# VH-VL binders against Protein LST7 (LST7), part 25

Target 1, 242 residues: Protein LST7 (LST7), of Saccharomyces cerevisiae (p53237)
Amino acid sequence: MSSTVISLAHFCDKHGPRIISVTQSAEKGTLGEELLVPDYPTESYCESCLLQFPEESTRSMRCFIEDVPFITTQYSSIRYQLLNSIIKRAFSEETMIYDNMPFIFFDDLRGLNLVIGFKLYDENARGNERRYCFILTVDSRSHDDSMKMLSEHWNFIIGGFDKMIAYIKNIHKSEFLGKNKTVENNLETLNNNAFIGSYLRANKSKFGRNLVSLTDDKFLFVRIHKWNSFLLHTVMNENKLP
Short names: E, the ipSAE of ESMFold2; O, the ipSAE of ESMFold2 at other seeds; V2, 0.75 times the mean of E and O plus 0.25 times the DockQ between their complexes.

## First folded at step 12 (VH-VL; framework fv_polzastobart)

Design q2 (from j2 with heavy chain S52L; at its last look DockQ between E and O 0.77; V2 from the best seeds 0.00; counts 0 for: pae E 2.8 > 2)
Fold by ESMFold2, look of step 13:
Structure q2 (fold): chain C 242 residues (1-242), chain A 119 residues (1-119), chain B 107 residues (1-107)
Amino acid sequence: as target 1 above (242 residues)
Amino acid sequence: QITLKESGPTLVKPTQTLTLTCTFSGFSLLTSGVSVSWIRQPPGKALEWLALIYWDRSKYYNPSLKSRLTVTKDTSKNQVVLTMTNMDPVDTATYYCARLEDYTYFDYWGQGTLVTVSS
Amino acid sequence: DIQMTQSPSSLSTSVGDRVTITCRASQGISSYLAWYQQKPGKAPKLLIYEASSLESGVASRFSGSGSGTDFTFTISSLQPEDVATYFCQQFYSYPRTFGQGTKLEIK
C-alpha cells in the first residue's frame, strides 16, 4: 500500500478541522476493495463537511491508472487517526496564510506533510470566508526519503494543487458574481465595517455550504478525485514525472 | 477501442417481455461514474433515456417506465441487460446502449437494434 | 422532468453558411448540456459536452455556448457531410432528457 495520500480538508464553523476527502492507492493489479467505504455514519457531518458525489448512494470513488486503483473517500479506515491529527496541526499553524503559499511540517508522529491553504468568500460563514487546504502526506518515519520524494516532485505537486485551487476559486467567483452582484459591490465596505459583518456572520455559522454548492459544480468532487489520483500516481511512479 | 453492441429479439408480440443485452469492450464498469445506459428512439421521434447501472450496483430508471424496467449487469461477461415487461406497439423503437462517462453524457453508442412490437 | 425545446425543428441551408440551433431547458441546468449529431440510420455521436467543450476528433467548425436555460449550437461553415439531425441533452438531473431534434438539410 502506498505511504503517500492526498487530503482535502476545511475548518468547519461548527465542527472545526474536518477532512472532506482522502485519496489513496492500493496495490497494482488489485481492485483496492480494502480502501472502499460503502457505508459510514454521517450524522455528525453538516452539509459543508460532507464529501458529495453526483449520486446520493455513492460513498467512495475508484479509478485505475495503469492498473493501480485510486480510491477517494470521506475518511481513511486505515489512517483515520493519523489524518485527523494532521488536519488539527495544519489548521493550527500560524504560518498558513490561505494564499496558496505552501508550507511543510514533519515529525515522527505525523510524517511529512505539504499543506496549501485557500479560502472562498461566503457571506453566511464566520468572517465571510470558508477555509480549506489540500494536504499531501507521506506516511513514513524516514525524513530523508520523504523529503527526497517531495523535492523531486515539488513543481509537479505545487502546480497540480495550484491548478485545482485556481479552478475551484474561478468557478466559485463565477457563481458568486452571478448570484451576488450586490455583494461584490460591497466588498470594499467590508474592509471598513468588518466588526459589524463579523458579528452578524458569527451567528450564521450553522448555515454550512458544501463545495458543490459554493461552486455550482455538481461534479466537483469527481474532478478532484481524478486530479488527485493522477497527481498521486505520478508522484509514486518516477518514470511519470512531468 | 471502445465498442458496444445490442442483441436480442427484433420482433416482440404485445404483452411479451423484451430482454436486450449490451455487450461492450474497451472499458470497465468497475470505475466510478462509468455506466452503460439504455436509450430508445421511436421512429421519427426524440431519444428517451430508459435506465442505467453504476459500478456500485446503483440503478436508475426513467420514472415514467420504472415499473416495467429492470437493468442488471454481468461484469465478468462485459454485459448489461435490460428487461422491459408488457410490451405495446407504442414501444416500437430503436434501442441503443451507450456509455455514460463521469456521471454525465453518452460518449460512445452502440449501433442500435430496431425492436418492432406487433401481433 | 426537465423539458428540452429545440428550434428550429428543421433547417435548409447552403454549403458554407453559418448554422445556428438553439436549445432551451424548462429550468436551469447550469452548463450540463451536450450536443449530438445523428445521421440517418445511425446512432447519435457526441459533438459538444458541458455546453461548450469540443469532443476529441470533432471538427472545429462545431461550437456551443450558453448556460442556465438557453444554449446555442453553431456550425461556422456548413459542409456537405453535416447533413444530420442535431440533438441537445441535459445531464443535470434524472431522467436524462433530449431535445426533439433539428433536421439539417443542404440544398
Scores: ipSAE 0.476, ipTM 0.768, lowest interface PAE 2.8, mean pLDDT 84
Fold by ESMFold2 at other seeds, look of step 12:
Structure q2 (fold): chain C 242 residues (1-242), chain A 119 residues (1-119), chain B 107 residues (1-107)
Amino acid sequence: as target 1 above (242 residues)
Amino acid sequence: QITLKESGPTLVKPTQTLTLTCTFSGFSLLTSGVSVSWIRQPPGKALEWLALIYWDRSKYYNPSLKSRLTVTKDTSKNQVVLTMTNMDPVDTATYYCARLEDYTYFDYWGQGTLVTVSS
Amino acid sequence: DIQMTQSPSSLSTSVGDRVTITCRASQGISSYLAWYQQKPGKAPKLLIYEASSLESGVASRFSGSGSGTDFTFTISSLQPEDVATYFCQQFYSYPRTFGQGTKLEIK
């Protein structure tokens, strides 16, 4: 009766909180087809908010773990209004510190939510940073039951999110250093020319950039899908954790 | 254990149509990014990728051969079928099927089947 | 189509020697390159994926490096069973394309 999902969300400079992807399971033995989303025009999404596949054939990804289907896709805000309220609360200034520190919140309508936020440096973003979070949502009508599930899997879930966030931050750092080697090699020169450099930074245009572009990892969302499917399967399969 | 095996004729006359079947086990084509691809190797020459099909029925073909190739699948029989029309002696090659994982590279290969095109 | 050019086309060396093979792409392909080993009369075997990651069950004497357009495959200490043809393959875009191969022989 309980529904558990993992979401990746982004705070868009133009649109505010947006869901990039949701990973969830369907019933064992089915194909999970009810969770697949229709093909929507990509021009209705900002570049920074879009779930981007290495191949442009579908808007959803599916895998199977022990005959359980796991689906990752991007739902419109109209179709999943509850998730939109969850990400809006998650990104509020009052609830999130973008330093990989987890926090939780619960209510009877939204269920239990475990959130870890992170930031990526980007000169094309307002404030030179793009903000994201991973959210585990346990949609249970009982606070005590959800907290019991979370406490039994706390270290596993936090560790799982931390590993994916570390991966994303590491490959983003590698991509940034690769594109900016000349700037890094002239750090003393840039310090001496801070006035000129500040001028150039002040004139940089602002536009959305996809996580695939920020990391130079064409397969990033495939990796996220597989990792989140593994995390969900483990949490939902109580026989795998002591 | 993951296995793939090619089957079909070993001798084809010029202008005829070649049909090859890849029968596989140990994995599913219902998973995103997983596919069976067809690759050929003419004697003494480099490998040439031909075609593949994904779970969502998306198909990709080598553009230089696209007009001659058709790939289909039968998920219930664990089979992927390649059809290549208007065969010519230059198409003589060993034909492999191979598993593609995560939209990327080929981690498991069949043993290959030599197809000779001659009168 | 992305052309993959390997060097050398053949190489003859001694057991225990370090072997180096290069692969150059006609355009940037990031790290989306795999290396395969093909022994005579056999299907190719995957050794290296994503330019530098070792496939499960592959000996640690094999390694890869590079990004962009220039890639290197290395056997740190050649063994008799390593006699084969080695080739690279890009998975950046379709069509998937292969290098022409490097035939490795022992003197």
Scores: ipSAE 0.505, ipTM 0.775, lowest interface PAE 2.4, mean pLDDT 83
ESMFold2, look of step 12: ipSAE 0.392; ipTM 0.700
ESMFold2 (binder alone), look of step 12: mean pLDDT 91; pTM 0.914
ESMFold2 (binder alone), look of step 13: mean pLDDT 91; pTM 0.917
ESMFold2 at other seeds, look of step 13: ipSAE 0.449; ipTM 0.752

Design q3 (from j1 with heavy chain S30T; at its last look DockQ between E and O 0.87; V2 from the best seeds 0.00; counts 0 for: pae O 3.2 > 2)
Fold by ESMFold2 at other seeds, look of step 12:
Structure q3 (fold): chain C 242 residues (1-242), chain A 119 residues (1-119), chain B 107 residues (1-107)
Amino acid sequence: as target 1 above (242 residues)
Amino acid sequence: QITLKESGPTLVKPTQTLTLTCTFSGFSLTTSGVSVSWIRQPPGKALEWLASIYWDRSKYNNPSLKSRLTVTKDTSKNQVVLTMTNMDPVDTATYYCARLEDYTYFDSWGQGTLVTVSS
Amino acid sequence: DIQMTQSPSSLSTSVGDRVTITCRASQGISSYLAWYQQKPGKAPKLLIYEASSLESGVASRFSGSGSGTDFTFTISSLQPEDVATYFCQQFYSYPRTFGQGTKLEIK
């Protein structure tokens, strides 16, 4: 794990808090190949936990900004246990509102963490909602440098996360309203059979859904990768002191 | 400035194998979602995608041409090579190489090279 | 394979007129459609991506709309330099497929 990373996580109905993706940088002038995942983990990822790409053979994403490689992939929970502790704390905080309100916590082993949570409606999830968050983690041995970076870039970081969250929520809302228009029409057609409609609803199965499916955007994680890479590059580049 | 340039023979006899090289600059085949792809256009007809190759091990061939196509790359030379076996007069077309962005559309194209298949 | 059907196959109109070209997919492709311009003897040039987004450096008189199966490309006021063939292309799945083209002429 690099000293500064951006993570996307969710609360899985089956597994609890889980990391979906981690974006981090490698050394300028390299290809960042040490951050790629050459073999797929033996863990069975459920649909909602999986990082999905448009092409099935892709396991990692790489881009370059000013000769700095940025890698996004789904690291195993065994390899990156520190991130698991961070997301468990993030999702257990009673003050996380899931309303784009940021909060910060410090950890002796994990450093500075800035969290913004959000929710998406899904009838196939427990409580009809799926919970997510974006996390900026600054794991620097210098707490003064971490606080300086955050204070100088607060509006930029929060604005950046807010823009991506707004994008996700808007395309999810559009996809949901489009699909449920047909379902609502069918229920209205069967209005004289209100008992049948109630019975059908009671037998809905609960199952995981990928964020790509919830938004009907097969390129969603590509967009997240590029946006998170831009955010990381900006905060690391602008935080260089003379 | 992104550029792509196709090179290879312009006249091929039926049954021969066509080999075309795409040499590109202004980008490297190192970024996710970016491919170098081959597309052809027979005279007066629609464009037909042939093959794509990405920075990783991913390769895609048009299934209508099945085993006739091989695409390979040499990342150090910024080159992608298309090999197409058993050429026929119906394969006469302008062959383009193009850059595909983010698994999506072709944002940069070479000038194209006309390949005529005849005796 | 997803078939892309364009209408009309050719169009002749006057400078300053509004031009409309349609593209229909054989199945839903969301908004994963691009529009290209190809002038005689030249390679295609990307104009519109993701159905409605204008590529950098492309004139604002070009626009696109639609989602699902039905898509529309519009030139708000035809200029002499817009004489070309226009193609749609889906990027929903492989194989990537193109419309047959619409040849645009000035009367």
Scores: ipSAE 0.363, ipTM 0.676, lowest interface PAE 3.2, mean pLDDT 82
Fold by ESMFold2, look of step 12:
Structure q3 (fold): chain C 242 residues (1-242), chain A 119 residues (1-119), chain B 107 residues (1-107)
Amino acid sequence: as target 1 above (242 residues)
Amino acid sequence: QITLKESGPTLVKPTQTLTLTCTFSGFSLTTSGVSVSWIRQPPGKALEWLASIYWDRSKYNNPSLKSRLTVTKDTSKNQVVLTMTNMDPVDTATYYCARLEDYTYFDSWGQGTLVTVSS
Amino acid sequence: DIQMTQSPSSLSTSVGDRVTITCRASQGISSYLAWYQQKPGKAPKLLIYEASSLESGVASRFSGSGSGTDFTFTISSLQPEDVATYFCQQFYSYPRTFGQGTKLEIK
């Protein structure tokens, strides 16, 4: 198992900080079966918190890069409590501004974490915005080695997260504008800064929405899985710098 | 290099059961969204999807043929097997196995095997 | 089941001509459509995925467009090696369904 993990999380209107997906690697040459999660019913899951696969019967995604397995699941059975602690701290940081500006935190409990937040406009969300972040976690015995690895790959990691965030925002814009052509001029402002902290507006019915629904892309989490697997593999492979 | 090859009988009689084997290489049925699928094409006619099977035992059969089709896999041999019962002359077709990627489209195809159903 | 209807069923034209083939879905399928080329006696070959994206190694004279229910496949300048049957296929849902094909010939 690698000490490095990529998570996607959001701040749920009902549940507070929740992990949507976690991508982990296993030992080269294995199938990574210890990282798979059992099947579970999805009918009672919060819509906004759910990791939604194109096939309802699947609960884990797996791919291989140079014989290294990468697995994406709703939660890590091995690291569940650690990652929950990490996202609670990430969403409590006052330096998180949801404008693709990264920040780092480290402590003995949570390890080294690189966080980049973003938001999407949604009239069905509290304050008309949904807040997300990608988190790279280095769960390692050595703080100095973790910081060295992060500093050497900083531009690659941030660039990789920025590309996926840009994709999500562009697809959200396309789905939104296909239904609301008259609001195009305001969309970037609404997604970025217009409604930070606008929790007092209850003009519309409020309910959770999945990222798949917000982007109208049934394959969104497949794309996120493959991209995060690529990023993770590159960072783990010390000979492949961007 | 990804390759798929269909094998099995080329002539069957009406009412018999057809069993075809797809043997593949260059990938394993271990990756999410990847399936081995069976598609047939009657001479001069459109392609018809028959069945798909994924690494995690998820499988789909064409509803128009549902009771006639069984798809199974043998992961140790990189093989997928299609069984179709109660063959009829209208089932005469070239049968392909193909790799489906990311729950989407068929990016690699076998050469196909012509199966003729006649008395 | 989503029915895919192609037009025309066959087409005979000259080298260098622009070729247009259409495919219509019986319901909206977003952009989840692929185009295949099948030469006589051969297996299908993927040309276009997700309605408009060109598969790696495919000649740039091939293109696709459309979304929803109406899709178009174009060969900008027909070459002799393009003689084939062309199929659309939706990957919006199961069962995966194909158009009936368009047989392209050179006059």
Scores: ipSAE 0.384, ipTM 0.688, lowest interface PAE 3.0, mean pLDDT 84
ESMFold2 (binder alone), look of step 12: mean pLDDT 92; pTM 0.931

Design q4 (from j1 with heavy chain E101Q, light chain E55Q; at its last look DockQ between E and O 0.79; V2 from the best seeds 0.00; counts 0 for: pae O 2.7 > 2)
Fold by ESMFold2, look of step 13:
Structure q4 (fold): chain C 242 residues (1-242), chain A 119 residues (1-119), chain B 107 residues (1-107)
Amino acid sequence: as target 1 above (242 residues)
Amino acid sequence: QITLKESGPTLVKPTQTLTLTCTFSGFSLSTSGVSVSWIRQPPGKALEWLASIYWDRSKYNNPSLKSRLTVTKDTSKNQVVLTMTNMDPVDTATYYCARLQDYTYFDSWGQGTLVTVSS
Amino acid sequence: DIQMTQSPSSLSTSVGDRVTITCRASQGISSYLAWYQQKPGKAPKLLIYEASSLQSGVASRFSGSGSGTDFTFTISSLQPEDVATYFCQQFYSYPRTFGQGTKLEIK
């Protein structure tokens, strides 16, 4: 089992910091079944907090790179308490300003963490913004060894997170502009004060939205799973953590 | 390299049950979003998706044929089996198995097997 | 079920000409559409995925465009080996559904 994991988290308007997904590796040559999460009902869960799969038949995604299994789930049975502690620290950290600038923290409780935060505009969110971050976690007690590993892979990990964040921001912008352009055209055609007022009030309601909805990309979490698996595999192959 | 091959009877009588086996290699049915799926094509007509099965035993059947279709797998033999009951002459078609990737489209196909339903 | 309607059902044109085939979905399917080529007696071959992305190993004269309900498949300069039936397939939802096909002939 690797000591390095990648997480996607957000600050939920209702629930505070929440992990959306975590990608972990298992031993080469195995199926990684110890990392799989059993099915659980999601109908009552907050829309914005859910890891949403295209066909929703399981709560785990699995892929293999050079016979190493990578599993993505919403919860880690092995690292549950650790990851929850990490995201609470990450979203309370004063230096996270959600401008794609990375920051690092290390302590005995949480290990070494590299965090990049970003925001998406959403009129249905408090403050019209939804806040997210990607986190690389090295679950190790050795500060010097963890920092050495991170320094050797810094540009690769930062570049990898930046590329995925740029992708998410670009398709979110495209979904937002396409939807608002249609609304603008319809409003000009349907010049009715009562109808317009009712429509505008519905659009201002506060409710949770999933990243799949914000991007209009039902395969978004499949892409994130595969990209994060690639990033982890690359880091693991070039060096082994202590 | 990825291969899929359909095998089974080429002639069945009306009301009989058809059983077709897809034997595949070059990929694992243990990866999320990967499915071995069955598609048929009646002579001169459009393709019709029949069923898909995934690593986690999730299954999808065409609603118009749902009660007639059963799909199962044997991962140790790299095989997926389609069973279709109450065959009718209108079911005469070439039957393909194909790999569905990332919950999306079919990127690799078998050569197909023609099944004729006739008395 | 999402109905996929192709136009035209058949087409005859000359080598070097530009070929255009359209596909319409009965509801919005975003960009979740694929195009296949099927030569006589052979299995379908994937050419275009996600409406516009070219599959690896496919010639650059093939292209696709569109989103929502209306999609277009283009061969920029027809070659003799392109004689085949072409069809679209949506992967927005189950059941996966296909267009009825467009048979392409030369001359």
Scores: ipSAE 0.597, ipTM 0.802, lowest interface PAE 1.6, mean pLDDT 85
Fold by ESMFold2 at other seeds, look of step 13:
Structure q4 (fold): chain C 242 residues (1-242), chain A 119 residues (1-119), chain B 107 residues (1-107)
Amino acid sequence: as target 1 above (242 residues)
Amino acid sequence: QITLKESGPTLVKPTQTLTLTCTFSGFSLSTSGVSVSWIRQPPGKALEWLASIYWDRSKYNNPSLKSRLTVTKDTSKNQVVLTMTNMDPVDTATYYCARLQDYTYFDSWGQGTLVTVSS
Amino acid sequence: DIQMTQSPSSLSTSVGDRVTITCRASQGISSYLAWYQQKPGKAPKLLIYEASSLQSGVASRFSGSGSGTDFTFTISSLQPEDVATYFCQQFYSYPRTFGQGTKLEIK
């Protein structure tokens, strides 16, 4: 069972910091069944917080790289308390600028955490923005050993997160420009000022929105799962993580 | 290397039940988003998707064929089985099994098997 | 069900010519479209995925473009081995549906 995980989290307008997904590895040669999340009530998750796969019945993703299972779920049943504490710290950090600049924090309880935040524009969100971060967590009390692993893989990890974030930002920008062009065209064809005013106000109502919807990419979390699995496998395969 | 191979009868009579087996290698149905799917092609006509099955026993059948289709799997033997009831001469086609990857498209196909329905 | 309509249904042209095949979806499917080649007597082969991405091992003369409802498949310079039927397929939703095919021949 690996002590290193990758999380995607956001600051939910309704619920504050929430984990959207966590990717973990299991022992080589197993199916990783202990990491699969049992059935959970989706009614308690808001739209923006929910991990959404293309098939309605899918609650987890599993893949295998060189016979090592990698599993992505909404939360870690094994590390639930730890990861919730980590995301609360990450989003309260005043130095997180959401500009793809990484930062690190470490303590005896949360281990070593590398965080990269980013923002997406959304007129339906408070302040017209939604805030996200990717977090690589090494669940170890040895700061020196964890920092050694991180330093040896720094360019690879940061480069991987940067590419994932750039992908998300680019497809979001494409969807946003297409959606707003349609709205702008509709405004240009309407001569009723009262109707135009009500339509614009309706588009500014605040509600949660899933990352899949923001990017118009039904397969977004499949891609994130595969990217995170590859990152973890490479880091673990070259080093024995504590 | 990924391979898929269809096996089963090449001639069936009307009203009989067709059972085809897809034996595959080089990948696992234990991976999320991977499916072994059945597609048919009547002579000189378009491809028609029939059914898909995933690791978690999720199944998708073409609604145009109603309850005629049953798809099952044996993960330990790397096999997926299609059963189609009440065969009719219009069901004469080449039947393919194919790997669907990441819930998306078919990236590997079997050679196909021609099934003729006549009496 | 999303209907996929290809044009033309058949095409005869010369080696070296540029070939263009179109595929139209009955509703928006974003970029979730694949193109397949099927040579006579053989199984289909994936050429293009996600409208424009070239599958590994596929010759660079093949390309795809489009989004929404209108998609185009292009062979930049036709080769003798390209004699085949070409199909589009949407993977936006179930049921997965295919175009009716374009039979490509050399004069």
Scores: ipSAE 0.467, ipTM 0.738, lowest interface PAE 2.5, mean pLDDT 84
ESMFold2, look of step 12: ipSAE 0.459; ipTM 0.736
ESMFold2 (binder alone), look of step 12: mean pLDDT 92; pTM 0.930
ESMFold2 at other seeds, look of step 12: ipSAE 0.433; ipTM 0.732
ESMFold2 (binder alone), look of step 13: mean pLDDT 92; pTM 0.933
ESMFold2, look of step 14: ipSAE 0.460; ipTM 0.744
ESMFold2 (binder alone), look of step 14: mean pLDDT 92; pTM 0.933
ESMFold2 at other seeds, look of step 14: ipSAE 0.435; ipTM 0.732

